# Ledger of designs, part 8: VHH binders against Uncharacterized protein YDL144C

Target 1, 356 residues: Uncharacterized protein YDL144C, of Saccharomyces cerevisiae (q07589)
Amino acid sequence: MSRILVIGAGGVGVITALSLWLKKESDVSLVVRSDYDRVLKHGYTIESCDYGRLEGWRPHHIYSSVEDAASAADNQGYNYIVVTTKNIIDGPVNSRVSNIIRPVLEKNKELHGPQLTTHILLVQNGIDIEKEIWAEFPREQYRYTVLSGIQLIGSTKIGSGHISQVGQDHLSCGAFDPQDAAAIQAANDFVRMYSNEGQNFVEFDPRVRYSRWKKLLYNAAINTSTALVGLDVPRCLEFGVNKKSTEIEVFHPAMREIIAIAASEGIIIEEEFITMFTEITRKKVFKPSMCVDCEKGQLMELEVILGNPIRIAKRNGVATPTLSILYNLLVLVQAKLKERKGLLKFDEKTATLVDE

## First folded at step 1 (VHH)

Design h04 (framework vhh_8h63_2)
Fold by ESMFold2-Fast, scan of step 1:
Structure h04 (fold): chain B 356 residues (1-356), chain A 119 residues (1-119)
Amino acid sequence: as target 1 above (356 residues)
Amino acid sequence: ELQLVESGGGLVQAGGSLTVSCAASGRTFSDYYMGWSRQAPGKERELVAGINSGGSTYYADTVKGRFTISRDNAKNTLYLQMNSLKPEDTAMYYCARDFYEGSLEYDYWGQGTQVTVSG
């Protein structure tokens, strides 16, 4: 039976753990931080369009920290680490994905050495998110693979221990390194363990980088713009000049820039997807995750959605006028959120950022 | 590289049945999410059915209970069995790869096959 540790108890992480638990082919552990006491006493209340209504639900194991989960892993270790936390590169160092998973990778190495391969599944937005894992954990010293999870799901934590899922659970799972046979097999195995026929849609992704660039048509244009203005997608489209300026002057140019960056890497994304992504939520009162994060005062996944694409563009000589304006304005929004959280300090008497 | 070739379309009377097929050449058919979309002249393109690598299916409300999607991984072939056909089902039907229910994000690799339902 595969032992799976899910890190992140937001809407995505809890439903991920539930789907694995319902399939009954995995031993499922979930790391629950802010809601730990409530969940320990009362379990989760889940309202799911795919999985139904559950009261008092718990996975097989619940831990308050990754360190506790790693220490509680007996001589069997963890076969999969599923990371569903937001990837905030410019956030606190201890929140970096590599630092979050480190206790599990070290314990798995200690318990099994060269015998256990740990499969790290990143169910996170953005491009180049796997690179810090490869940089921080030399593959000569650690046995692991890195898998991509692209989740199309409308799942939100609406209260302590309370999850609401109103969009179907669609997961695409593949290998970041398309030449890594072990990663490809691990992805296929995860698809099998996650799949619940008639309840969710799960597929193996043979083209991870293509899929991530394609999703960035939506994330880099629409998540970003809505976060900046604090409006849902239909309001952004309807409030534009002549009900056209938002899509023509903001969304579509941003999407075309993403297509151009992908093309600079040899990845062709069809222009048809510009229309598809613009229309998908036009008539649904929906606030993308980055907009919701801003409204909750939480840091945004800014660097993996805009920062990394722009850095790739600069390296490859691709112009990004629209993405760069969105990025630089959202850097200010991110700084405002950091200041509110005490992560940045501004001295009003000298009108300067305190760089200590 | 991967090519999709749709076939099986034609003229059928209202209330009748028709099966359209999509033959895929190339490797990895069994690893992909596959689907059928349709487009009638002057109308928006509509996703009607999808099937993942494991066999889980999706159907649009307009066709639910009447259409059945299936795949034969040994033959690299995707099928759409259409029952109780209505004039509103008249459209060009396209075989689609790599998509999600409700997202409308698919790679179209086929030329389509015309289905005409007379009344």
Scores: ipSAE 0.000, ipTM 0.176, lowest interface PAE 15.2, mean pLDDT 85

Design h05 (framework vhh_8h63_2)
Fold by ESMFold2-Fast, scan of step 1:
Structure h05 (fold): chain B 356 residues (1-356), chain A 119 residues (1-119)
Amino acid sequence: as target 1 above (356 residues)
Amino acid sequence: ELQLVESGGGLVQAGGSLTVSCAASGFTFDDYAMGWSRQAPGKERELVAGIYSGGSTYYADTVKGRFTISRDNAKNTLYLQMNSLKPEDTAMYYCAKRYDWLTGEYDYWGQGTQVTVSG
């Protein structure tokens, strides 16, 4: 049986652990931080459109920290590390994905040396999210693969130890390195272990970078715009000038810029997806994750959704007028959130940003 | 160019059987989940069966035990074997490639094939 560590006990992470646990093909450990005492005593209350209502649910193992999971007496190493946390590159350095997984990856290496290959599955939005891991953990010194988990799931933590899932569990899992046979096999194995027939939709992703660029048509145009204005998608579309300006002057230009950046890397995205992604939530009163993050006062996944695409565009000579305006305005929104959290300080007497 | 071409529909008596087929082209068939959806006049579209790239299957409760989905990757062809047909199975049947993991919905690229069950 595969030993799987899920890091991140938000809506996505808890449902991920539940799906793996229900399939009974893996030993599931979950890192629970703020809710640890509640979950240890009472378990999770889960209300799921796919999996039903559960009371007092626990995975096979729970740990209060990644360090504890790595150091546990029953830890025989992990075959999979599933990261479901928000990827906020411009956030605190200790919250970086590479720093979060480091204790587990080092301990797995120590316990099993070259015998254990650790499969790191990033269930996170954005492009180039795997590159930090390759940079921080030289592949010649560590045995691991990096896998992509792409999903849209409407799962939210609505209270301590309480999860509500109203959007169906959809996961596409593939290898970031398409030449890595071990990663391809690990992704297929994960799909098998995660799949629950009739309850979720899970598939192997043969073209991870294509899929991530394609998702960015929605994330870079719609998540970003809704986050800026604090409106759901139908309101953004209906409130536009003549009920057309939002899609014609904001969403579609942003999507075309993403298509151009992908094309600069040799990845062709079909133009029909511009229409498809614009229409998909037109009649669904839905606030994308970045909009929800702003409303909750949480930092946005700004760099992986807009920053990295724009950096690729600059490197490849692709113009991004619409994405750049969205990005620079959202940098201000992000700064506002950082200031409210005490991560950024402004001196009102001098009217200047206080540098450390 | 991506194409899904459905065939095999027709008129059949209640309790009878029918197989519909879908010929796929313009993409790597083996890599994608495929499905069958149906729509009767004035009703919502319903996904009745799905098959993952690895061969695992899904069936709607309305057809479970009566319909069987299968794929032939060598021929880039998707099949739906329909047994114990009922008048309420009367619908246009669409071959679908999973297009949108955002909603988990399948794409309907063909014109469909009409299945009419009398009786």
Scores: ipSAE 0.000, ipTM 0.211, lowest interface PAE 13.6, mean pLDDT 86

Design h06 (framework vhh_8h63_2)
Fold by ESMFold2-Fast, scan of step 1:
Structure h06 (fold): chain B 356 residues (1-356), chain A 121 residues (1-121)
Amino acid sequence: as target 1 above (356 residues)
Amino acid sequence: ELQLVESGGGLVQAGGSLTVSCAASGRTFSTYDMGWSRQAPGKERELVAGITWGGSTYYADTVKGRFTISRDNAKNTLYLQMNSLKPEDTAMYYCAAELTYGFEDSDYDYWGQGTQVTVSG
């Protein structure tokens, strides 16, 4: 029976833990931070379109920190680490994915050496998110694989210990390195353990980088634009000049730039996806997660959604006029959020950024 | 900090009308986009109506022309006026703030606990 640690107790993380728990093919541990005391006493209240309504639900184990999960007396190591937290590269160093997972990788290595391979599943937005893990954990010293999870779920934490899932649990799981046989096997095994027939949709993803670039058509054009202006998708479309300028001059150019960057890597994304992603929320009063994060004063996943694509574009000689304007304006929005959180300091007397 | 409480559900005859209300606790109601979603047993939750902070409205095709969403910012209250009710409208109706759907997690969306609407034929 696989031992699985889910890090992140937001809507995605809790539903991930629930699906694994319901399948009864794994031992499920969940890291719960802000809601730990309430969940410990009362469990989760879950309203799920796929899994029904549950009261007082808990996975097999809950921990208040990753360090506690790694150090637990009953812990013989973890086969999978599922990371569902926001990936904010430009945020605090201690919130970096590599730093979050480090206690588990170190403990697995101490307990089992090369006898246990740790499968790190990143259920996070963006491109090149796996590269930090490969850079920080030399393969000669650590035995692991890195897996991609692309989730199309609509799941939110609506109160302490209370999760509401609106959109179907749709997970695509694959290997970031398509030549890594162990990663491919681990992804297929995770699909099997996660699948609940008649309740969710789960598939093995043989084309991880394609799938991530495809999702970026929406994230890099629409999440970013809505976050910048603080408007839902229908308002962005209707408020444009002649009710057309947003889609023609902002969304579609940004999407075409993403397609051009993907093509520079040999990945072809079908142009019909420009229309599909523009239309999918045109008549739904919907604020993407980056817009919500900004409104709540939380840092945005800016670097993995825009920064990394633009860096790839520059390396490959692809022009990104629309993405670059969106990125540089959102860098200012991100700086405003960092200043409000005390992560960035500005001296008004000298009118200069206080250097770190 | 936004808390939502629905009321006004109940039993109604097919062809009848019913208004459900959502009372919001907090000082920021006027800045939220609001919506009504419903879920019948064995079905996925469906967004049926939305109203933006600026007053623009959205309706699902299943209810368009029959339901009307409105808001009263002075009373921090959201309304759904349901006309020409059908047995298929039987569901738990949920008030929602800052709707997110399908692509990402959001830890900060607010939902009420629901109010049951049953339409007999």
Scores: ipSAE 0.000, ipTM 0.134, lowest interface PAE 17.2, mean pLDDT 86

Design h07 (framework vhh_8h63_2)
Fold by ESMFold2-Fast, scan of step 1:
Parts: C-alpha cells; sequence; structure tokens
Structure h07 (fold): chain B 356 residues (1-356), chain A 121 residues (1-121)
C-alpha cells in the first residue's frame, strides 16, 4: 500500500487527504499545524459537494509537523509527498518548498537508500515551481521525481477543523519533466489512487507546462489586478473608464504578454482564452485567491505567478510592460504585508529600509 | 456569450436507447469539464455523468453501465448515450459546463435550457 504524506491542512490539503482515504488504496498521513489539537481530539467536520458531510473525520495518521511525520517513518518511508501549501518563495526561508520537504527526503534517504523513490507532488500555482527542488536535492544523493498537480477546487477552511467544499474537485496530475518515465508512471499511479468515480474528476496531464501557462492567463492578469485594488472581478470591469479600460488596457495586455512568454518557450496558447477568461467572471461576484490573501493579511504567491514569468520573459527577450507594472506595485503590497508581520523593518528617522 | 443547446430528447419505450447532444458555442469547449444533469418533477437536480477536459469520466450509480458520456472537441459537442432506459430515467436533461481556476475559488456552472426525455412502459 502506498504511504502518502499530505503537507498543508487548508481546504485543498484536507480534501486531498479525504479523497485518498476514501479510495482505500493508500496509507494517508496529514500534517496539521494550527488546528492540530482540535483535529486530534475531535477530527474534521467536512461539508463537501463531492464527498458528502463527515463529522469527526481523520486520515490514518496526523502529525503536528513535517519533522514529526518524517521521524514516524518506519522502514517503509513515504512514497508520495503531496505539497498543498502556498508557494511564497520571497517569504521566510523555512516556508520554501525545498525546506518544507527536506526532513522527509533526508529520512527516506537514511532508511532506504536507493530502494525507495519519493514522488513529490506540487499542488500549487505558478511556473518554474519544480526547479528549486532539482537545484537543492542532487540526484546522486536522492531518489525522487517531481509531479505537477493542478487542483481546481472550491474548498475553504471556514473554522478550526471545519472544511467547506462548494466547487467540484478536479485534479490534473502530470510530470514536470515529460521525458521522465518514472515520473509519468508515478503520476498515473496517483491518478488511480485519487480517483473516486461518482465524486471527482481526476486525470493525467500530458502537457504540464502548457496547463500551467494557460492557468496563468487568469492568475497573472486577474488575481493580481484584483489583489492590488481589493475588488471583485465585476467591480474591476464595471469601474473602469467607460466600463472598458480594465479589460482593454490591463487584463487583455497582461494575458497577451503571458501568451508571448509561453510562445517564446514553444508553447502556443489560443488567443480565444483571453476573451473566455474575461467574460466568464464578468457577471460573477468573485474575489480570486490572491485578493482574498491580501484581505486576510497573508503573503501572496507573487513570485510564482508574476516574478518567474517576468524572469523568463527577460531571458527570452519578451517585453512585459503590463506584467512588470502589476508586479512592481504588488511587490509594494507584499512589502506592506511583510512589514505588518514583522518580517520587514523600516526606520522612519532615516527613511530607510533596515537591511542586515 | 456562452451558450449550451441540448437536443435529441423525446419519447422512448422502456429498454430502448436514446442519444442526447449538447452544442456549445461562445467559449473554448475543450477547456471545460462538461456534464449531464437531470431533474424529474418534484425531485432535486442530479448529476448523472461528467467528463473532464482531458476525457476522464464520472457516472452516478443510478446510470453506471447504461449511460456513456463523450465529447467531440472538434465539433464543440457533448453526447450522452443512454441504453437500457427505465421509466425512472424520465426527466429534463441539462447540459452543463464547469469552470474553476483557483485552488479555493468559486466554481462557475453554465446550464442549457434542457431537453425532455420520457421513458414509457
Amino acid sequence: as target 1 above (356 residues)
Amino acid sequence: ELQLVESGGGLVQAGGSLTVSCAASGFIFSSYAMGWSRQAPGKERELVAGISSGGSTYYADTVKGRFTISRDNAKNTLYLQMNSLKPEDTAMYYCAAHWTYEYSGQTFDYWGQGTQVTVSG
């Protein structure tokens, strides 16, 4: 039976663990931080449009930290590490994905050497999110693959130990390296273990980089703009000059720049997506995740949604005037959030950022 | 404008077969998860079959083994092949397009006007 460690106990992570647990084809461990005591004593209350209502639910194992989960690994280790946390690469060093998973990879290496391959599934937004893992963990020392999870799901933690899922669970799982046969097999195996016919949509993704660039048409143009102004999508569209400036001069140019960056890598995204993504949310009072993060005082997934695309653009000679303005203004919003959290300090007497 | 137009409904005898179709326009059909839901008078709407953008399928227990959902992305058309029809399959059948682009985001459902399937006998 595959041993699977799910890291992140937000709406996505808890439902991920539930789906795996319901299938009964894996041994499921979940890392629960702020809600650990409540979940240990009372379990989760889950209200799911796909999986029904559950009270007192727990996966097979729960741990208060990744380190504790790694230490609990016996001679079998973990076959999959599923990372559902936000990817905030400009945040605290211990929040970096490579640092989050390190205790598990070190323990698996100690216990199993070359016999266990660990499959790292990143269920996170953005582009180039896999590259840090390849850079930090030399293949000579570690046996692993890196998998992409795009989980389109409307699931929110609405209270301690309480999950509400109102949007259907749709998971696309594939290999970041399309030539890695072991990663492709691991992705197909995960799809099988995650699939619950009658309850979710789960598919193998043969075009991971295409799928991630396509999602960025929405995330890099609309999540970003709404986060900057603290407005839902319809308000952004209606409040524009002549009810047109937002889509014509902000959303559409940002989306076209993403298409141009993808094309510079040989990935073609259909122009029709620009109209589709703009129109589909025009009359839905909806605040994207980055906007919600700002309102909750949480750091944004800024670098994986805008920073990395802009860096790719610079390397490939693609101009990004709209994305760069959005990015640089959101860098200021991110700094404001960091200052409020004590992660950034400003000296008002000298009017200077305190650098160490 | 996103449009879904169902067709192919009608009256069939118990044990018979029928295919309903949904013509989609105004969006990139291949990018959407699509589904068929049905609603009989006085009953709640029930999702009977779904198909992801990548072709993975779902079937409700009530229709599993009898119904087959399929999509033709070149024709922007969704199909539901219904075999071994029973009187309890009588309902309005609705085509739906499902969209969610965020991990914790809202799901947006677009519905057609429906096509009536009546099973007698």
Scores: ipSAE 0.012, ipTM 0.473, lowest interface PAE 8.2, mean pLDDT 88

Design h08 (framework vhh_8h63_2)
Fold by ESMFold2-Fast, scan of step 1:
Order: sequence, then C-alpha cells, then structure tokens
Structure h08 (fold): chain B 356 residues (1-356), chain A 119 residues (1-119)
Amino acid sequence: as target 1 above (356 residues)
Amino acid sequence: ELQLVESGGGLVQAGGSLTVSCAASGSTFSDYAMGWSRQAPGKERELVAGITSGGYTYYADTVKGRFTISRDNAKNTLYLQMNSLKPEDTAMYYCAVDEYLYGSWEDYWGQGTQVTVSG
C-alpha cells in the first residue's frame, strides 16, 4: 500500500485524507496543527455532500508537526507528500512549501536513498508553484517527482475538528513536467487511490500548465477583485456602474491579460471561457478563497495568483495594465494584514517602514 | 460563448432504452471531465454518472449496471445510454463539461432534456 502524508488540515486537506482513507488503498497520515488535541481526543466531525456525515473520524495516523511525521516514518518513508496548505511566497520563510516538506524529503533520502521516489503533490492555486521545489532540491541529491492537484471543492473548517463540505470534491491530478514518465505514472496511481465511485470526481490532467492558466482566468480576475473590496461575486457584478463596469472594465480585461500571457508560452485558452467564468458564480452568493482569507485576517496567495503571472508577462513582453493595478493594490492589502499580524512594522515618527 | 446542448430525451416504456446526448463547444473537450445529473419534480438534483478525460467512469448506485456514460472527443459529444428504464428514472437530465462544473454544475444547466418513463 502507498504511504501518503497529507500536510494541511483545513477543509481541503481533511477531505483529501478522508477520500484516500475511504478508498482503502493507502496508509494515510495527516498533519494536524491547531486542532491536534481535539482531533486526538474526539476525531473529526464531517458533514460532506459527497461522503456523508461522519463523527469521530481519523485517518490511519495523525501528527502535530511535519517533523514528527517524518520521524515516525523512519523505517518506511512516504510515497506521497500531499501539500494542501496556502502557498504564500511572501509570508514567513518557515511557511515556504520547500521548508514545510524538507523534513520529510530529507528523512526519506537518509533512510531509503534511491530505493524510494517521493511524489510531491501540490494541491495549491497558482502558476510556477513547482519551480521552488526544483530549485531547492537538486535532482542529483533527491529522488522525487512534482505533481499538480487542482481541486474545485467547497470545504470549510467551521470549528475545531469540524469540516463542512458543500461543493463536490473534484480533483485534477497531473505531472508538472509532461515528459516525466515517473510523474505521469504517480499521478495516475494517485487518481486511482483517490477515486471513490459515485462520491467524488477525480481525473488525470494531461495538460497541467494549460489547466493552471485556465483556472487563473477566475482566480486572477475574480478572487483578487473580491478580496480588494470584501464583496461576494454577485455584489461585485450588481454594484458596478450600470451593473456592467465590474465585468467589462475589471474581470474581462484581467482575464484577457491572462489569456495573452498563456499565449506567450504557446498555450491557447478559448475566449469563451471569459464568459463561462464570469457567469459561473453570477447568481451564487459566493466569496472566493482570497476574499475569505482577507476577512479572516489571513495572508493571501498573492504571488502565485498575480505576482508570478505578471513576472512571466514582463519576461515575454506582454502588457498587464489591469493585472498590475490589482496586484499593486493587493500588495498593500497584504502589507496591512502583515502589519496586523506583527510581521511588518511601521515607524509613525519617521513615517517609514521598519525593515524586519 | 461556451454552451452545452442536451438532446435525445422523450417518452419511453418501462424496460426500454434511450440515449441522451450533450454537445459541447470548444477545442479542449477531450481534456475535461464530463457528467450527467437529473432532477425530478419536487426532488433534489442527483449526480447520475461522470467520465474523466482518461475514460474512468462513475455511477450513482440507483443507475449502476443500467446506465453507461461515454464520450466522443472527435464530436465534442457526451452520451448517456440508459437501459432497463424504470418510472423512477423520469426526470430532466442535464450535462456538465468542465473541471469546475462539479462544484458549480447547476450554473451551466442548459434547458435539459426531459426523459419520461411510462409503465
């Protein structure tokens, strides 16, 4: 059986672990941080539109830290590391994905060397999220693959150890490097282990970079705009000038810029998806994840959703007037959140940012 | 504008067969998961069947063994072959074409195609 470590015990991570556990084809470990004591004593309470109501649920193993999970595997290792945490590049250095997974990757290498290939599945938004892993872990020293997980799921932690899932569990899993046969095989194996007939929808993604650019039509235009103004999608659309300015002057231009950046890499996204993504939540009172993060005082996945796309645009000579305005205003929102959390300090006497 | 057009519904006798179809626009049809859902008057919507880009299929217990989902990527068309139909299969049938549709599939409902099964 494959040994799978799920890192991140939010709505996505817990449901990911549950789906793997229900299939009974893997040994599932979950890293639970803030809710560890509650989950250890009482398990999870889950209300799932796909998996039903569960009380006292736990995966095969739970750990309070990634370091503990790595140490516990000292004679067996992990075949998969599934990362479901927010990817906040501009956050604290210890929260970087490469630093989060490092204890597991080092321990797997130490104990198993070339006998074990570790498959790192990033169930996170954005573009170029795999590049940090490749940069930090030279392939000459580490045996691993990097897989993409795109999850469309409405799953929220509503209390300590309590998960509510109201949107269907839909996962697309593929290889970031389409030429990596081992990664392709690992993605197909994960799809098989994750699949629960009649309960979820999971698929192999043969075009990871295409899928990620396509999802950015929604994330870079709508998650970003809603986070800036603190409004759900229907309110953003209805409150616009003449009930038209938001989609015509903000959403559609941002989406077209994403399409242009993808095209600069040889990836063509059909313009009809602009209409599709604008309409998908028009009549649903829905706040995208970035908007919810801001309201909870949590840092946003700003760099992987806007920063990296804009950097690619600059490298390839693509103009991004709309995305750049959204990005620079959200940099200020991110700084406000960092200041509130004590991660950034401003000196009012000199009116200057104090370098941390 | 991306559009889903369901067709092939109608009146059929119990024990009979019917195939419903869904035509999707776009060159990326082969890369996306597809599914069928149904809704009878006064009841909640039910996911009936799904098919991945790689051809892996999923079925609701109520239709497993009787219904078969398939796709024709050359025609950008999704099919649901319904065998051994029962009066309780009477519903409006809807299709979905995108990886995002399973979280928001009702937003992409076309007019649907009505299937009525008589005793």
Scores: ipSAE 0.000, ipTM 0.138, lowest interface PAE 18.5, mean pLDDT 85

Design h09 (framework vhh_8h63_2)
Fold by ESMFold2-Fast, scan of step 1:
Structure h09 (fold): chain B 356 residues (1-356), chain A 119 residues (1-119)
Amino acid sequence: as target 1 above (356 residues)
Amino acid sequence: ELQLVESGGGLVQAGGSLTVSCAASGRTFSNYVMGWSRQAPGKERELVAGISSGGRTYYADTVKGRFTISRDNAKNTLYLQMNSLKPEDTAMYYCAAEDLFGYETYDYWGQGTQVTVSG
């Protein structure tokens, strides 16, 4: 049986662990931080449209930290590390994905040397999220693959140890390096272990970079705009000048810029997705995750959703006037959130940024 | 492409029961995750029940034990059986299908059916 460590106990992470546990083809460990004491004593309350109602549920193993999970690996290690945490590149150093997974990757290396290949599955938003891992862990020195997980799932933590899932668990899993045969095999193996026939939809993704650019049409245009103004999607559309300026001057231009950046890499995204994504969200009274993060005082996934796309655009000579304005204004929103959390200091006497 | 039409709403006394239905047309109904949401005047929309393509169900704490969601794939119909109704259950009830964005939203919505609980 594969040994799988899920890092992140939000709506996505808990349902990921549940699906793996229900399939009975893996030994499932979950890292639970803020809810650890409650979950250890009472388990999870899960209300799932795919998996039913569970009370007192827990995976095979629960740990309060990644370090504890790594230490408890004993003589076996972990075959998969599934990362479901938010990817905040400009956040605290200890929250970087490479730093989060390091104890597990080092322990696997110690236990099995070059014999064990560790499969790192990033179930996170954004583009170029795998590059930090390749930079921090030279592939000649460490035996691992990096896998992409794109999860289209409506799953929310609605209380301590309480998960509500109302959108079907739809996971696309593939290899970030399309030439890595081991990564392709590992992705197919994960699909098999995750799949619960008749309950979820899980597929191998042969075009990881295409899928990530396609999702960015929504994330880079709509999540960003709503986060900046603190409004749900229908309000953004209805409150625009003549009920049209938001989609015509903000959403659609941002989406077209994403399509142009993807095209600069040889990836073609169909123009119909601009209309489809805008129209589908027009009647949904819904605040995207980035907007909700701002309202909760939590840092945004700004760099992986806008920063990295803009850097690729600059490298490839693609103009991004709309994305760049959204990005630079959201950099200020991110700084405001950092200041409120004590991560950024401003000296009002000198009117200058300090400790940055 | 999927279209949803709700029916069965009306006026009910507190403690009574009512079943609302949602007729689906277009793509194969059995492939969609389905749900019921409600919105009372001056309040945010609340998802009250969900059912997967495989028949697994979810209920909000406010309705757990009182409401039952079910689907009839042969008739392309979704049902919400509401028992022990309370005045706070008064709302427009909306049928919804499959979250394609992964952001706690559904992709298709019906026009709604009004449920009013007196007493």
Scores: ipSAE 0.000, ipTM 0.156, lowest interface PAE 15.8, mean pLDDT 85

Design h10 (framework vhh_8h63_2)
Fold by ESMFold2-Fast, scan of step 1:
Structure h10 (fold): chain B 356 residues (1-356), chain A 120 residues (1-120)
Amino acid sequence: as target 1 above (356 residues)
Amino acid sequence: ELQLVESGGGLVQAGGSLTVSCAASGFTFSRYAMGWSRQAPGKERELVAGITSGGSTYYADTVKGRFTISRDNAKNTLYLQMNSLKPEDTAMYYCAAPFKYTLGYSRDYWGQGTQVTVSG
C-alpha cells in the first residue's frame, strides 16, 4: 500500500486526503496545523458536492507538523508527498516548498539499504514552481520525482474542521519532466489511487507545461484583477465601462500576453480559450482564490502567477504592458499585507523602508 | 470550414534560402496563433516556429537565427523565411492552426504541406 503525506489542510488538501482515503488503496497522512486539536478530538465535518456529507472524518494519520510526520515514518518512508499549501515565493523562508518538504527528503536520505523514491506532487498554481526543488535537492543525493497537479475545484474551509466543496473535484496529474519515466509512472499510479468512479474526474496530463500556461490565462488575468479590486468576477464584468471595458481592456489583453509568453518558449495556446474562460465565469458569483486570500489578509501567490511569467517574458523579449501593471500594483498590495503582519517595517519619521 | 494551403517549397543547395507561405481561409486569421511544423521521413512532426495573434514569435533551437516567421493579417497569410539552409532541414513543412477546442478537447488543423529539399 502506498504511503501518502498530504501537506496543507485547507479545502483542497482535505478533499485530496478524503478522495485517497475513500478509494482504500493508500495509507493517508494529513498535516493539520491550526485545526489540529479540533480534528484530533472531533474529526472533520465535510459538505461535498462529490463525496456527500461526512461527520467526524479523519484520514489514517494526523500530524501537527511535517517534522512530526517525517519522524513518525518507519523505514519505508512516504511514497508521495502531496503539497497543497499556497506557494508564496516572496513570503517567509520557512513557508517555501523546498523547506516544507525538506524533513521528509532528509529522512528518506538517512535511510540506508534499498532507497525509496519519493514522488512530490505540487497541487499549486503557477509556472516554474518545480525549479526550486531541483535546485535545492541535487538528484545525486536525493531520490525523488516532481509531479504537477492542476485542480479545478471550489473547496474552502468555512470553520474549524469544517470544509465546503461546491465545484467538482477535477485533477490533472503529470510529470514536470516529460522525459522522466519514473515520474510518468508515478503520476499514472496517483491518478489510479485518487480516482473515485462517478464522484470525481481525474486524468493523466501528458502536457504539464501547456496545461499550466493555459490555466494562467485565467489566473494571471482574472484572479489578479479581482484580487486587486476586491470584487467577484461578474461584478468586475458588469461594473466595467459600458459593461465591456474589463474584458476588452484588462482580461483579454492580459490573456493575450500570457499566450505570447507561452509561444516564446514553444507552446501554442488556442485563442478561443480567451473567450471561453471569460464566458464560463460571467454568471457565476465567484471570488477566485487570490481575491479571497487578499480579503482575509493573507499573502497572495503573486510571484508564481505573475512574477515568473513576466521574468520569462523579459528573458525572451516579449512585451507585457498589461501583466506588468497588474503585477506592480499587486506588489504594493502584497507589501501592505506584509506590513500589517509585521514582515515589513516602514519608518514614518524618515519616510523610508527599514532594511533589516 | 478552415482551410490552410502551403506553397513555396522546392529544391535548394545547402546555404541557400527559401520562403514558404500559407494562405488561410474559413476563420478570422488575425485572432489565431499560427505555426510552422516540419516532418522528415521516419521522424515525428516538430514545431519549428510559432507566432501569436499579437506577433510574438518562437523558434526551435535548431532553426533560431536562420528562420523568421511572420504574418500578414490583411492577406490572411503566414510566412516562414528560411536562410542558411542545411541538409537536416529537408522535410515536409506544414502550416498549423489550433481549432475547435473545448475544455478537455483539442484538435490541430494541418494543411497538406509543402516539400523542402536541401542538397549538399
Scores: ipSAE 0.000, ipTM 0.171, lowest interface PAE 13.3, mean pLDDT 85

Design h11 (framework vhh_8h63_2)
Fold by ESMFold2-Fast, scan of step 1:
Structure h11 (fold): chain B 356 residues (1-356), chain A 124 residues (1-124)
Amino acid sequence: as target 1 above (356 residues)
Amino acid sequence: ELQLVESGGGLVQAGGSLTVSCAASGRTLSSYAMGWSRQAPGKERELVAGINSGGDTYYADTVKGRFTISRDNAKNTLYLQMNSLKPEDTAMYYCAADKTYYLGSDWETHFDYWGQGTQVTVSG
C-alpha cells in the first residue's frame, strides 16, 4: 500500500487527501498546521460537489509539522510527497518547497538509502518550480522523482476544519522530466490511486511543460491584473474603456506574450485559449487567488507566475512589455506586503531600503 | 475570532416577504466583505447577494430587484430583505464573510467564515 504525505491543509490539500483516502489504495498522512487542534479532536467538515458531505473526517494520519511526519515514517518511509502549499520563492527561506520537503528527503536518505524512491508531486502554480528541488537535492545523494500536478478545482477553507469545494476536482499529473521513466510510472500510479470514477477527473499528463504554460495564460494575465487593481474579473472587463480596453490592451497582450515565450522553447499553445480563458470567468463574480492573497496581506506567488516566465523570455530574446509592467508593479505590491510583515525594512531618514 | 449566526428563516407563502439576519460576534462587520449564499436540495450553492467593506452591493440575476442586502455596523448584523418570494427561493440561506472584497463563485473561492444556515421555505 503506497504511503502518501500531503503537505498543505488548504482547500486543495484536504480534497487531495480525501480523494486518496476514498480510493482505499494508499495510506494517507496530512500535515495540518493552524487547524491541527480542531482537526485532531473533531475531524474535517467537508462539503464537496464531487464527494458529498462528510463530518468528522480524518485521513489515516495527521501531523502538526513535516518534521513530525518524517519522524513517524519509520522503515516504510513515504512513497509520495504531495505539496499543495503556495509557492512563494521570494518569501521566507523556510517556506521554500525544497526546505519544506527536506525533513522527509533527509529521513529517507538516513533510513532507507537507495531502497526507497520518493515521488514529489508539486500541486502548485507556475513554471520552473521543479528546478530548485533538482538544484538542492543532488541525485547522487537522494533518490526521488519530481511530478507535476495541475489542479483545476474550486475549493476553499471556509472555517477551521471546514472545506467547501464547488468546482470539480480535476487533476492532471505527469513527469517534469519527460525522459524519466520512473517519474512517468509514478505519475501513472498516482493517477490510478487518485481516480474515483463518477466523482473526479484525473488524467496522466504527457506534456507537463505545455500544460503549465497553457495555465499561465490565465494566471499571468488575469490573476496578476486583478491582484494589482483589487477587482474581480467581470469588473475588470466591464470597467475598461468602452468595456474593451482590459481584454484588448492588458489580458490578451499578456496571454500572447506567454504564448511567445512558450514558442521560444518549442511549445505551441493554440490561440483559441486566449478567448477561452478570457470568457471562462467573464460572468463569474470572483477574485482569483493572487488578488485575494494580496487583499488579505498574504505574499503572492509572484515569482513562479511572472518572474520565471520573464527570466525565460530574457534568456530567449522574447519581448515582454505587458508582462514586465505587471511584474514590476506587483514587485512593489509584494514589497509593501513584506514591509507590513516586518520582512523588509525601509529607513525614512535616508529614504533607502535597509540592506544586510 | 469572527462567528456568524443566521436567524429569521421560516415558512412563507409565495408573493410574501421575509428578512433573514446574520449576527456577528468576535469582530465588527465594517472591515469584512459579506455575502448571502443559498443551497436547495440537489442544487449547487449560489451566491445571491454581497456587500463589500465600501458598501457596494451585488445581486444574482435570479434575485435582482427582489432582494436587498444591508448591514448595521452598530448592531454588528447583516440583513437580507427578500420580497416577492417564489417557491424557487426555497433553500438553506448561509451568511459568509471574507476580510477582503469577495463576490464570487467556485473558481478559487476564499470565504473565511460561514454560519450554520437558516432554512427558508416558500409555499405556493
Scores: ipSAE 0.000, ipTM 0.114, lowest interface PAE 18.4, mean pLDDT 85

